# Ledger of designs, part 54: VHH binders against Flagellar brake protein YcgR (ycgR)

Target 1, 263 residues: Flagellar brake protein YcgR (ycgR), of Thauera aminoaromatica (c4kar8)
Amino acid sequence: MAELSTPSPASPAPLDGGRGDELEKFTLRGARQILQLLQDLITHRGLITAHTGGGHSFMTAVLKVDEERGRVVLDPSPDPQANRRALAAPRLTCVTQLDGIRIQFPLVGLGEGQDKGRPALFAPLPAEMLRLQRREFYRLQVPLAHELSCLLKAEDLARKPVEVSARVIDIGAGGVAVVVPTGAAEFVIGGTLPACRLALPDGEPIELDLEVRNLNRQTQRNGTEQLRVGLRFAALPRAADTRIQRYIFKTERALNAKARGGL
Short names: E, the ipSAE of ESMFold2; O, the ipSAE of OpenDDE; V2, 0.75 times the mean of E and O plus 0.25 times the DockQ between their complexes.

## First folded at step 1 (VHH)

Design za16 (framework vhh_7zox_3)
Fold by ESMFold2-Fast, scan of step 1:
Structure za16 (fold): chain B 263 residues (1-263), chain A 122 residues (1-122)
Amino acid sequence: as target 1 above (263 residues)
Amino acid sequence: DVQLVESGGGLVQPGGSLRLSCVASGFTFSSYAMGWVRQAPGKGLEWVSDISSGGSTGYADSVKGRFAISRDNAKNTLYLQMNRLKPEDTAVYYCAKDTYLSEGYFPESDYAGQGTQVTVSS
């Protein structure tokens, strides 16, 4: 949910445990995409940290993909004990980077063999690979002309329900920033705003739960005071995630076209 | 900077053909998977086709048997041959780098071009 942030692309530590559903949107399951990603790791000589459990890991690389046999061939450790731990593990968690993007995948059914007369490790092709996009950190500055708004379901000082139409000033894969008049509602960092409605230009408003992440009070030049509220998407259905990503993508392209003197 | 420039769109009658092109610059074209996505009026983005650096291809069910994706690494150019076009193929077509779009991975703006309009109407 909200407590743990996504690790940086440079971190070798695996992403596992109870975060599987949050990472689903970054998970590749198509055989073609998996094969292509593995080939990209070979082409770029990607160094892989393979975690065997119990705090143990070793450095490896994909030497080749045997598509006909449905397996990957890995460089074994020069340490025989590391190889024994790997072979005994029920699962390897492999972590690497490609062009600054974190890639993580499981290997199960690890075996030992020979490749062109040399010791090698091999495993069936992974059924899934995690690829964390940079877009997770991207924030689109919302054009004022779009009049993008979010109807917030909040509370006043007496904890009675109030609805506030807030202007969305930026939006990303993980949330939005909005501005509201000072005093329109009370916000508590870590608090949840249920059943808010995000109005995108295309289609019906999206109903979603928002978590308050930060608050910033700003006085404008005309003397009016505004509250800037940073809000995280607490739970986002795939269809809503797709619509938000589409809006971001479409708006970025239109802004790029305008900057180049086009429409 | 990654730059993708689409061309080849236009107005055709149902049953007609078009060939789309995408000229890439700012990266090692031959090392990356490339693809096509489209957006019909009032609809969301739809993955159309992709091609790996090694030449393996994929197609959306709606276009299988009618469209053919190809690449010319010497010219840094991606192509989409569109045959037996239907009114439902009317859309803006976008070239995308490192797509994985069939798996729900949407490109960042620097991975996609400005688009080329395809209209299929009588």
Scores: ipSAE 0.000, ipTM 0.124, lowest interface PAE 15.9, mean pLDDT 77

Design za17 (framework vhh_7zox_3)
Fold by ESMFold2-Fast, scan of step 1:
Structure za17 (fold): chain B 263 residues (1-263), chain A 120 residues (1-120)
Amino acid sequence: as target 1 above (263 residues)
Amino acid sequence: DVQLVESGGGLVQPGGSLRLSCVASGFTFSSYAMGWVRQAPGKGLEWVSDISSGGSTGYADSVKGRFAISRDNAKNTLYLQMNRLKPEDTAVYYCARYEGSDWLPTYQSAGQGTQVTVSS
């Protein structure tokens, strides 16, 4: 099974590194590009959420880039416990946004010391940084009234084919999260579900291959469990991508109009 | 059912080399970032190295230039080539898969580890 984690739409959260091949085109690896992006974070006072693993994080900022020593200088947390967790962590995953662009990068080899007589955290320059526009990381919470569903082609415990109609709870450019009853099918992280069918409100269902990315158990208000399954779109055709983006845009506009009405 | 099986540890003299292997099963190995973490006696867990699904690598400062991480997706195997070993590299080494959601990559250690001892 998977680690129990439910990302919040309101909170900065790291993107799944298992999407590696599709995220590669958004990954900066040039030293000059990395240095420039870090300098942009300094000049725009970019606040960074640093994830230390196990659901823990703290807020930091890049104070300085030391090019000669190949390192960044970070603002420590005012919470000593958060700093101890960060120093003990094998890796920090740093997430921030600039002008609607999500930026994510790893920091490893974190140490502590002083910069100009003030406490500071130090880390080597990251070897890579993700730079994603809103469309790549945004997820729309699907209104219940839309009854948006995905027919999953999966296997049971005995590896026999089963079809499961799953309710779509969120959708983005890269995938969907669905909810299924516990025991409806067996899901293996990294496994592929071929020829699934995503039903949008207008038009025929979209046939697509889905990769299982994560599994989270959710307890409902009545105490029963449902399984939340995160699914990535594998090599989505342009026509399908366009339909999904139109649905997201149209639904977001409608939700924004409703919110402006004071409801 | 995710399984990670580490091997290749042993006793080695300072300056020596070892190659660690991690055989993965129960998931699509090529789609996941993988890494190595270690725990020295009486110390906490320390990140050593990682490799993305696309092949990008990272290393802790303590091992940079001495260790090399690699993967063979056809064999579902992760490797750590350890050169110029020092007594301070003595630890149990664990293979780790990064598990998460589209929003939250997390670290999971699923194996029993392999012991590396560097002494004369």
Scores: ipSAE 0.000, ipTM 0.108, lowest interface PAE 17.2, mean pLDDT 77

Design za18 (framework vhh_7zox_3)
Fold by ESMFold2-Fast, scan of step 1:
Structure za18 (fold): chain B 263 residues (1-263), chain A 120 residues (1-120)
Amino acid sequence: as target 1 above (263 residues)
Amino acid sequence: DVQLVESGGGLVQPGGSLRLSCVASGFTFSSYAMGWVRQAPGKGLEWVSDISSGGSTGYADSVKGRFAISRDNAKNTLYLQMNRLKPEDTAVYYCAKQEYTFDSWGLDYAGQGTQVTVSS
């Protein structure tokens, strides 16, 4: 059974060092940054959903940051059972939103006490906080007519090298989704595909390393299966990033013009 | 593997209503928070609404009071009831499975989307 507090094997730990230069952009680890973000949540009275595992969660809010003792003070649930689950949990995963930005952080070592004479929950300051801007996850659906492809350097079941030309179905700042025939190659979530080549219009193919992030089997209208593979750019040179962004912007403008009866 | 199939989009006049559905498979639906995200022509991805495994809901200010998110765990289905639709609600709407890692929270876990067009 999948659980909210336990990442699936499809979601390897975000702290996998070096794989996530892009991932570090969204992770706040500075004490000053963490304190400022927590203070912003207090100022805006942000409601937090705290996940205790096993599909359970409760609504809370940051009431106070105690910088001297390195603690956050949280509003307890009006449901006593939710508070008992929270205190028993090895970890809370806290999720909130501020001005359209998803904010997520773990709390460990939850306790209970009093704040201004009222019941409260407290925990040590989180060591990290994720700040997820929705625009950073923007994906352009690639028009079929563009025939965008990526040559994947992968392995078969016997670990022999194979090259698979995959159709790119969506593309964003952080990666691509591609489709391949089921069985064309072995893909392992968290695995790296080195020296793949993204064929972009108006230039040479871009050589890049891709990390497998998700796998989804799709059944085509004719009954054949294809595999949809989500791939993250492990590291992207500025020139490659610029070309990808230009393709995205040009294509969006062209699609908007077509929708308005232009080009 | 995770599959999300959206439906219920279409062309409606301003002030009209639509109900979007998302049928999920390949994971324990009741254990995950789910949401709706939209992409309007020429704009970035916008969070619309989410619902926790426990039933707590959130809404973007632009849709609050007009849209209602709900889930049917017995049918592995997520819904978005859209009322008093405006031309600015025109977008492709994506169902998203939410993970508690930033990597898993994007279009990679979204379906193919369903087009909503609000026009006279």
Scores: ipSAE 0.000, ipTM 0.121, lowest interface PAE 15.0, mean pLDDT 75

Design za2 (framework vhh_7zox_3)
Fold by ESMFold2-Fast, scan of step 1:
Structure za2 (fold): chain B 263 residues (1-263), chain A 120 residues (1-120)
Amino acid sequence: as target 1 above (263 residues)
Amino acid sequence: DVQLVESGGGLVQPGGSLRLSCVASGFTFSSYAMGWVRQAPGKGLEWVSDISSGGSTGYADSVKGRFAISRDNAKNTLYLQMNRLKPEDTAVYYCARDYEGWFTSDYDLAGQGTQVTVSS
């Protein structure tokens, strides 16, 4: 069944576990490296989004690393229900960034207590941490001046085939986020949309299979509802990957030039 | 060297107003989504509001209709207009930077914070 992702802008999605083999070279497993990375998060005041499952998450930060007890100390949520969900969860997936480097790690065995008289959450040190340059999971916010669209081949509420032209709002090496009118089509998290067509500047539309990863309902200022759909590239030919990367970097450069008074 | 410097906090009575400012340096301010997060006494961090590089805004339910986020790219400054303040708005407010062109809210917290106290 479709499960809506948290709509909070402070809740980035965890990286896909199905990419485990591709991410192994970016995974830290040494105790000393893990301790150093956690200390770097403290030093740079890294904000962490902790995912508790079921589309729930909360903001936290590493307050301290207790090497002698082998645990990390986290800032609890101001929402007591978020803390209860976290304590009940078999696993937290923590996502953060540091100087453009994406960091993700699991925490298992979360407990609660106090640190120097203040409420705190405690967990054993993670056995692994993903440390990945942001560029590899970078999502370009598509400029409004660009008319980027993706023609989705989906089903309506009666399971009848329908084509929906969706506006692409962000794009990365791994996928796109699009907006569609509420009720235009039925989307199921984990479902595949075959033979969709991504229209990039310069060249023919790219035909590709998309996997639904996230759904978020949003009400616009004028009261109109829209659905934001996060879509993963299920398989990406090398030529398509090259064109998408080229578009991202070209647009990034143009945005940087514009910010400096270019264009 | 990325720097965010918050100001404008203070003591205010319930129902009052404050405007927070955040002056950014060390990066191309206009290319980044910016936001405000707060930490109340004895509580964790709470997202308050954000504004994209394109001007789209978001607000936490607890502040919607009372707070307004805005930016002045010519001055590299982010603002938070806070109206009809409540005791539960008492917190340290931090200016946060999201990544350039990034739609996710992976904030880099670079500011020192500014204290807002709502009490009589």
Scores: ipSAE 0.000, ipTM 0.166, lowest interface PAE 15.2, mean pLDDT 77
Fold by OpenDDE, second read of step 3:
Structure za2 (fold): chain B 263 residues (1-263), chain A 120 residues (1-120)
Amino acid sequence: as target 1 above (263 residues)
Amino acid sequence: DVQLVESGGGLVQPGGSLRLSCVASGFTFSSYAMGWVRQAPGKGLEWVSDISSGGSTGYADSVKGRFAISRDNAKNTLYLQMNRLKPEDTAVYYCARDYEGWFTSDYDLAGQGTQVTVSS
């Protein structure tokens, strides 16, 4: 009886550094902004997951911000081994949530000491903090009649290049969701699909790079399995962005008009 | 049939308040994250707020501290309390069903929308 090791749910791949440019709008670098956000974390008693590398982490909290000394005070782990790992790590990646918004920031130069007679961890103030909103873009459900498609340049299981024509099911300013037949290609979250082609109803297909953001297997009512792939626009030319926005606006307007009995 | 029906929109003066409602039918409402999006005249659709199946909330910076999203699973209803309304809040507001855990919006169902107009 071979215990089918249920594949451990793939830990959400760390938000691999998509092109630094897209995260810039979510990155706080102002000293005042950083201090305020850290203070907010203190006020709300936000629990922080501190990643030390190698798949290890511990729970902590910001206890104090020392503006005069330019340092943050963290609650040490009750596990001495976790603290040792933290101190040995070249970088601590802190992840938390405030008001439903994911916050991530690096700490470098961690040290141990005492704050008011209690053990504490100390680090210089972070140079930057990433604040990610839960939602960036609304995605419009694409009417079936529009037959939007995206030609995906992907790889199969053997890493052989394959082209897959995928139906676009939703579209937004930030990306598309597509449906592909199961087994048509191998997709990796965080992976880039270069030189794909998005076909809109108007004009020539748009060439763009796509980043895989989500994978969801769906079983249709007829028993057929499909793979839904969430894709972010990795590099969208301004002209392409304008076309996409125009399409979304036009389509939404048409749908609303139809719903009101106007079409 | 799966359906979302928005209500509660209208004309209000700046500084006023409105409460939007969205009634869901045809699916297990409690199992889905829900959200509000809006479209201002001549602008694209923008995210306003969402609430997970577990009750975790998020807000756009433009509405943070003024709007409050909530849900009543027993009534299959989503709410948006809008306070201190501004002319910039003028838009059609849509209720939408979402997949929880997506970084970007992943709504698979939306209503017909309700008009909110903020004007003196």
Scores: ipSAE 0.030, ipTM 0.448, lowest interface PAE 4.0, mean pLDDT 84

Design za3 (framework vhh_7zox_3; at its last look DockQ between E and O 0.02; V2 from the best seeds 0.00; counts 0 for: pae E 7.4 > 2, placed apart)
Fold by OpenDDE, second read of step 2:
Structure za3 (fold): chain B 263 residues (1-263), chain A 120 residues (1-120)
Amino acid sequence: as target 1 above (263 residues)
Amino acid sequence: DVQLVESGGGLVQPGGSLRLSCVASGFTFSSYAMGWVRQAPGKGLEWVSDISSGGSTGYADSVKGRFAISRDNAKNTLYLQMNRLKPEDTAVYYCAKGLEWDYSPEYDYAGQGTQVTVSS
């Protein structure tokens, strides 16, 4: 009788695929701190986006922290399918902001039940919560005629490396939003895409590392599904920053001129 | 402090139109994505539409082709044009501040909401 060694549950992927050492400074691991932060979210009635993977997410809120049972209570989605996805997901990535600071935390072991006679989702308290202060940047909508693209180095569902050419729809000093075909790759919030290539009209592509910040699956009018991916520049060389800024400024000026009837 | 004030809701007949407005204050409006979410009676929050800081737009399938989101950064105002309204669109509509600049279903603040009722 060969004892089928139950594969040890894969350690939850780190919240942020970034250099583990830098993120530690921003990661709360203390039980009291985590409880306090969750309570603060309740007090402020903060909206939370729970990512279930595959570009799917739903809006929720922390309804209650049950310290005695060591669990958090979340508001379920009005969409039964979203709830099913959440329950099936090995991990939820919850994202919100409090006092201008981005908060990200994983939930593992989601279950459904009732809280005070109302449907609710339950999960064990997160083991860690990430607090990140971000810079505010303006993002320019990229004109379709410019056909900006970004070559993404990502992984598929089988964790096989894949390259995906993505259309850039928004660009700013801090990052880009791109559109990819659904199923082209798997993206994880907080994950890093190394050695990507951003194509600008003024020269050679810029090589850069990108951090996945947002995922949004959308169905187009023609019925085609697309995944919008928000990407932060993880490390941008100064020369690249200058090029991006120049492009943004030039494009914005042109768009404004056109809007005023000058073109 | 972040403030979002919605207006423009009301009672309309099926097939009618409404235009919602949201005035934002307490943050750099032009730097953030904005969105509309709604809550029908007895239901949870539903995403309706969003717009990036740069003007890119997204829509829920339920409202696609009927609703149009826009923003005026000079006025710190978000808009939602709602056409061909249906009874199932009845909800409290909330203006929501995005966490970041881009298209994201991620929000941190919502206004008090404005009631939209579609009924014959």
Scores: ipSAE 0.211, ipTM 0.660, lowest interface PAE 1.8, mean pLDDT 85
Fold by ESMFold2-Fast, scan of step 1:
Structure za3 (fold): chain B 263 residues (1-263), chain A 120 residues (1-120)
Amino acid sequence: as target 1 above (263 residues)
Amino acid sequence: DVQLVESGGGLVQPGGSLRLSCVASGFTFSSYAMGWVRQAPGKGLEWVSDISSGGSTGYADSVKGRFAISRDNAKNTLYLQMNRLKPEDTAVYYCAKGLEWDYSPEYDYAGQGTQVTVSS
């Protein structure tokens, strides 16, 4: 069997990892709600991106939910390498969306076998699922003309401090996504970048702590490699929160006004 | 409600070409990454190609150099130009909506699909 494809690299932040973090209020733990959500994913033909760690992921879907045995059955990757990585991973992070709600859940104890004579992946039902309403995950795409930047306080491979000026590509109430050249610094999911400086228009840079939530390697059309880094506001002062919300609102209004002028 | 309507599939001989189209509605098309995913007979889902809201493209190694993804935001339409088709390209092809405005390859919705059969 030839290997057909390797999924594009992506590494979202793990679901609540036993920490008492801010995500607990969005975490669903009821067994029947979890079962119903998985059934809804089947009904709505929900695509799932399963992250296996190290920037690797593959595309899957729920084939069925075995309520009596507490198991979920997933479509394996046509790429044997992706399946081997999934089976070797201590944990899969599964990400999808349903009716504007972002859904994320872990799978532990992945095995392989067959379902109705076809290869399948099996896992115990997740004990928890993250559900994030649209308002909690809304992200404004930052206009290039705004030249929004964030000075990141990161570390290199030798754990030496390094400063990286990164372009902000999107911003929301909970964080920003930035792009950096590949190799500019070491980023570890769950790691904190202290005292970073977010440059917004009409004021001094905002100093804040950022938690690395996801990493995605991207090759631009001109062959330039970039790393997209998703960053969560770890501790956001009220004044900073107000300025960020004001920027988002003002920019969205300007973009909507521009769109109405043409259409 | 999100709707994705694929078209352009069919029977084609090895070495031939097809152009798939996907008309989107129910969301702000220009704000989302879009992609194509396929499922060959008896196999799982395989990512084929993606395109960001900004126009950056990615391709699976199996189709790189033969397929070209593009989008027309004014028409809410996604395209896949497939050239030099091989029997191994036989699959149902699904148009896929990205999870967020520009986070590829995470997807939340697929259309009904369009069948592509490459055979003599």
Scores: ipSAE 0.250, ipTM 0.691, lowest interface PAE 4.2, mean pLDDT 81
Fold by ESMFold2, look of step 3:
Structure za3 (fold): chain B 263 residues (1-263), chain A 120 residues (1-120)
Amino acid sequence: as target 1 above (263 residues)
Amino acid sequence: DVQLVESGGGLVQPGGSLRLSCVASGFTFSSYAMGWVRQAPGKGLEWVSDISSGGSTGYADSVKGRFAISRDNAKNTLYLQMNRLKPEDTAVYYCAKGLEWDYSPEYDYAGQGTQVTVSS
């Protein structure tokens, strides 16, 4: 069996927008709104990650919007294989952020050509664009002094129950990242860890279900091996959500005040 | 307002070394992955290296073994040590801010860049 250290962490899938889920209210479908947002990305020189599927992506930027032809013009990759994957993909999912707002949009029908003698990629304007405020995906780096922990109810290599106290290294509205000693438990991407307990400073630990989203083996400076585990909140009661966001807000405020000398 | 200020570029002969710096402001630096991208004359943007908020690093094949990325969260500064430079490394190098904690290179902001020229 392959070691957990051999698979690289999978790229997170782009957020699913516009399919009748809770993201629909953040989805733009008006042509003028879409054109303005693309123009804002050009003006702010936004870097874009274009996902081609299968965990592959490349860096790009919007060079211009051709309103007359209804097309967007993108930088090609200097890697010819990335361009071939992009041109072969049925859908290119573009992800970026503008002023703390996550921007995601699909491009279909990507083609290659020239723009004023320079290589370029072309696609019809997207039919939709997702705009999601920073709070929905932001991850606070937890200060080491807080020693924030999460008790994981997992399984060992023999599939026997084991409880692992894991240090939380970041936390956001949708999940946490934790570190555990290598070999403390067996984790499977997509697996669910029921009834874990997140210890926040303001009251009793929160009982919650976690879904494993990514795994990364890390070597510390002293040679110690640890496993970084990305975990999504699989079910989060509103009261628990409120406590988590309060912790994030208070910690950010305290860190900002310390940096400004109590401003 | 997010601000990334690159420095440390210059003219270097092949085989030489440079260390790039990027001072960040306007966001909680320690909470984000950071990266370096470059643009050679007449070419598109090319990812060079990144580093997660937790310190995990990645490198493009073309620079692996020659470049080393690091960060100093106390100084809000990102670094790129570039060794054994080749003429092919000639480019404007941009500091880039990541979008979120993950290993996918998703970036949203870049600085104005610093020119690196490797010429015999």
Scores: ipSAE 0.012, ipTM 0.536, lowest interface PAE 7.4, mean pLDDT 80
ESMFold2 (binder alone), look of step 3: mean pLDDT 85; pTM 0.863
OpenDDE, look of step 3: ipSAE 0.028; ipTM 0.354

Design za4 (from za1 with K97T E98Y D99E Y100D W101S Y102F G103L S104P D105Y L106G P107D Y108S; framework vhh_7zox_3)
Fold by ESMFold2-Fast, scan of step 1:
Parts: structure tokens; sequence; C-alpha cells
Structure za4 (fold): chain B 263 residues (1-263), chain A 119 residues (1-119)
């Protein structure tokens, strides 16, 4: 029975000792710390996924922090519907990462207007920002050059079996997030996709059973819609787990070496 | 238009029990994973428990064996049965939809429900 007692990928992995008090160590509430972190996101041109609720999100970026007016300026979506959903939402949940560190913060009171003659979204500065430095919460953003893919065995709108090659955009200990074109397949949260094939660099594809955890219709910076699917490893053989962990470790090490190699 | 409304909190003595409820609207409740997170005074959010659309449950080690999560899809309602409460369980409890594999996003239409465990 112990082998069946694993946390759902929708939840954070239990912290050592099981105490969520540990998350307070990673929560920034100082105004100067928050301003500095937002400035770092601007400097590194960090892409932000802004969740508007109901399974919808859009890609944005912090364009500017307006300290005088106490607000952040965000890049609006080219899709007017995504902007309307954002403005109607009681809050945005913004998720990004910087140098492998997961950053998450709420924005409340979103408005629209112009900044220097260009359309913009505005929100008050967040009261807190989560900055997770621990690998237990880490998801590797897959380098585009790695061309990581997962062959999904799914169903189309007519319930006919289809195989979809989906691009893997992030990977962690509990699962992957993939991107599929709109209409390529039908997914149901909680549904199981058997015998999918995850292609890692070096070696044969890994055969995995995947459970659909979340669905998000993501509007890209160019206005194109795509479906982001969060997938849990339903049954992970030891050999597959070892290969996935090795890939994450090697890739993180290589990215860190590149970031520090200039000095 | 996602809305989550928490209720059922209150003041209870150590060793007591409470049952929290969360009424959801504005989305297909049965298709989403749901969970409970809490925030103690002066602390950040702590994941407590979750339940998948298929009924699989997870619990933080601090509450395992004492708390039980359940859902009623016909009523769009999430529950948390809390037994053998400890002073350390004192917090505002929020229900959340899970839009990320590793962290709850915390869509909440209400101010949560306050649980105070004190003698």
Amino acid sequence: as target 1 above (263 residues)
Amino acid sequence: DVQLVESGGGLVQPGGSLRLSCVASGFTFSSYAMGWVRQAPGKGLEWVSDISSGGSTGYADSVKGRFAISRDNAKNTLYLQMNRLKPEDTAVYYCATYEDSFLPYGDSAGQGTQVTVSS
C-alpha cells in the first residue's frame, strides 16, 4: 500500500517534516524586495503566464514598474478576448521562472489604458511574491534546442483514436506540460492516456501512462491560441524515473554553467 | 466567472472537530482537481489536501490521518473534515482549483474561512 501513497501532481510535494510553514521562507512581502524582483523580470525579459481562471491563460510580460503610481504595466494580449477575460477576473495568478527559480504572484484590480501611446494593462503592485528555490517545486523549462516531444495517444472530437506529437515545454519529477494545436485532440481532466512515448535526448522513447491534470487555452504573444496540457506520470517505472531525473539534472547543470561561464 | 465560497470555520478547543465546505460556481466543477490551502497568521500559504476529478486524494504530512477531503459533484461542493484539531491548525482556510501540477493557484471568491484552535 505504501507504493500507492504518492502525492497528486496538482499538489506541492510534501516538504521535509510535512510543514507548509517552509513556504513562508520563499514569500517576499517587503516592498523593496518585490520591486527588485519585478525589475529582474523586466531585465531578463521573463515571459509570464497569467491565469485568469476557468482554464484560461495568456502570455504576458512586465513592461515597466511605475513606482510613483504604485503599479505594474503588463503587455496586453493581441487577442481581445484574452484581455476581456483578464479584466473580468477577480485576480490574475502570474507564474514565471528566472534562472530555474519559480516565481508566482497575484495581481488584483487589473485595468486597461495606454503607456506612452501603446495599449497596456495596469495593476497595483502585488503585496507578496513567491520565489521558490527548492528543487522539489522546480520544473525545468525545456530548452527549445532539445526539441523534446511526447507522442500522446488521445481521442479526437469524434472519440476516434489519434496520435499527437506534442512539444514538451516543462518537465518535473511528477509530470510534464505539453503544447498541442487547438483541435488536434480532445482532453478531459482526470482522463488517462495509456502508452504515450516521451522522447528524451539520448536513448529510446520512454513509454508512460499519463493522467490529464489541467487544461489551459493559452494565447501566445502573436495572438495564436494553443492548448497547454498538464500531464501526471500515472505509473513511473524506476528506469524511466532515473532517466527523467538525469535529464533534468544534466540540463540544469549545463544551463547554470552557461549563465556563469562569462566570468 | 469562477467563484469559490468557503464556510464552516470557527473557534474550537484542541482535540475538537470542524467540517469546512466550499461551494463552487462558474466552471465545470466535476472536471477539475480541487484542494484546500491555509494561511496561519504571519505565514505564507500551506498546501493541506487535494482531490482529483477521479477521487484520488493527497494530504500534507502535518494533517495526514486527521483530515479527510471529499467532494460532491452533484452539489459543486468540496469538503474538509478536520478531526483532532491542534493549535497549529489555526489559519484561514481557502479552497482552490489546481491549474498547475505542483502548486495550487488559489482562485477564491471569498475571504476564506477562519479556523481558530484555542483553549
Scores: ipSAE 0.000, ipTM 0.136, lowest interface PAE 14.5, mean pLDDT 76

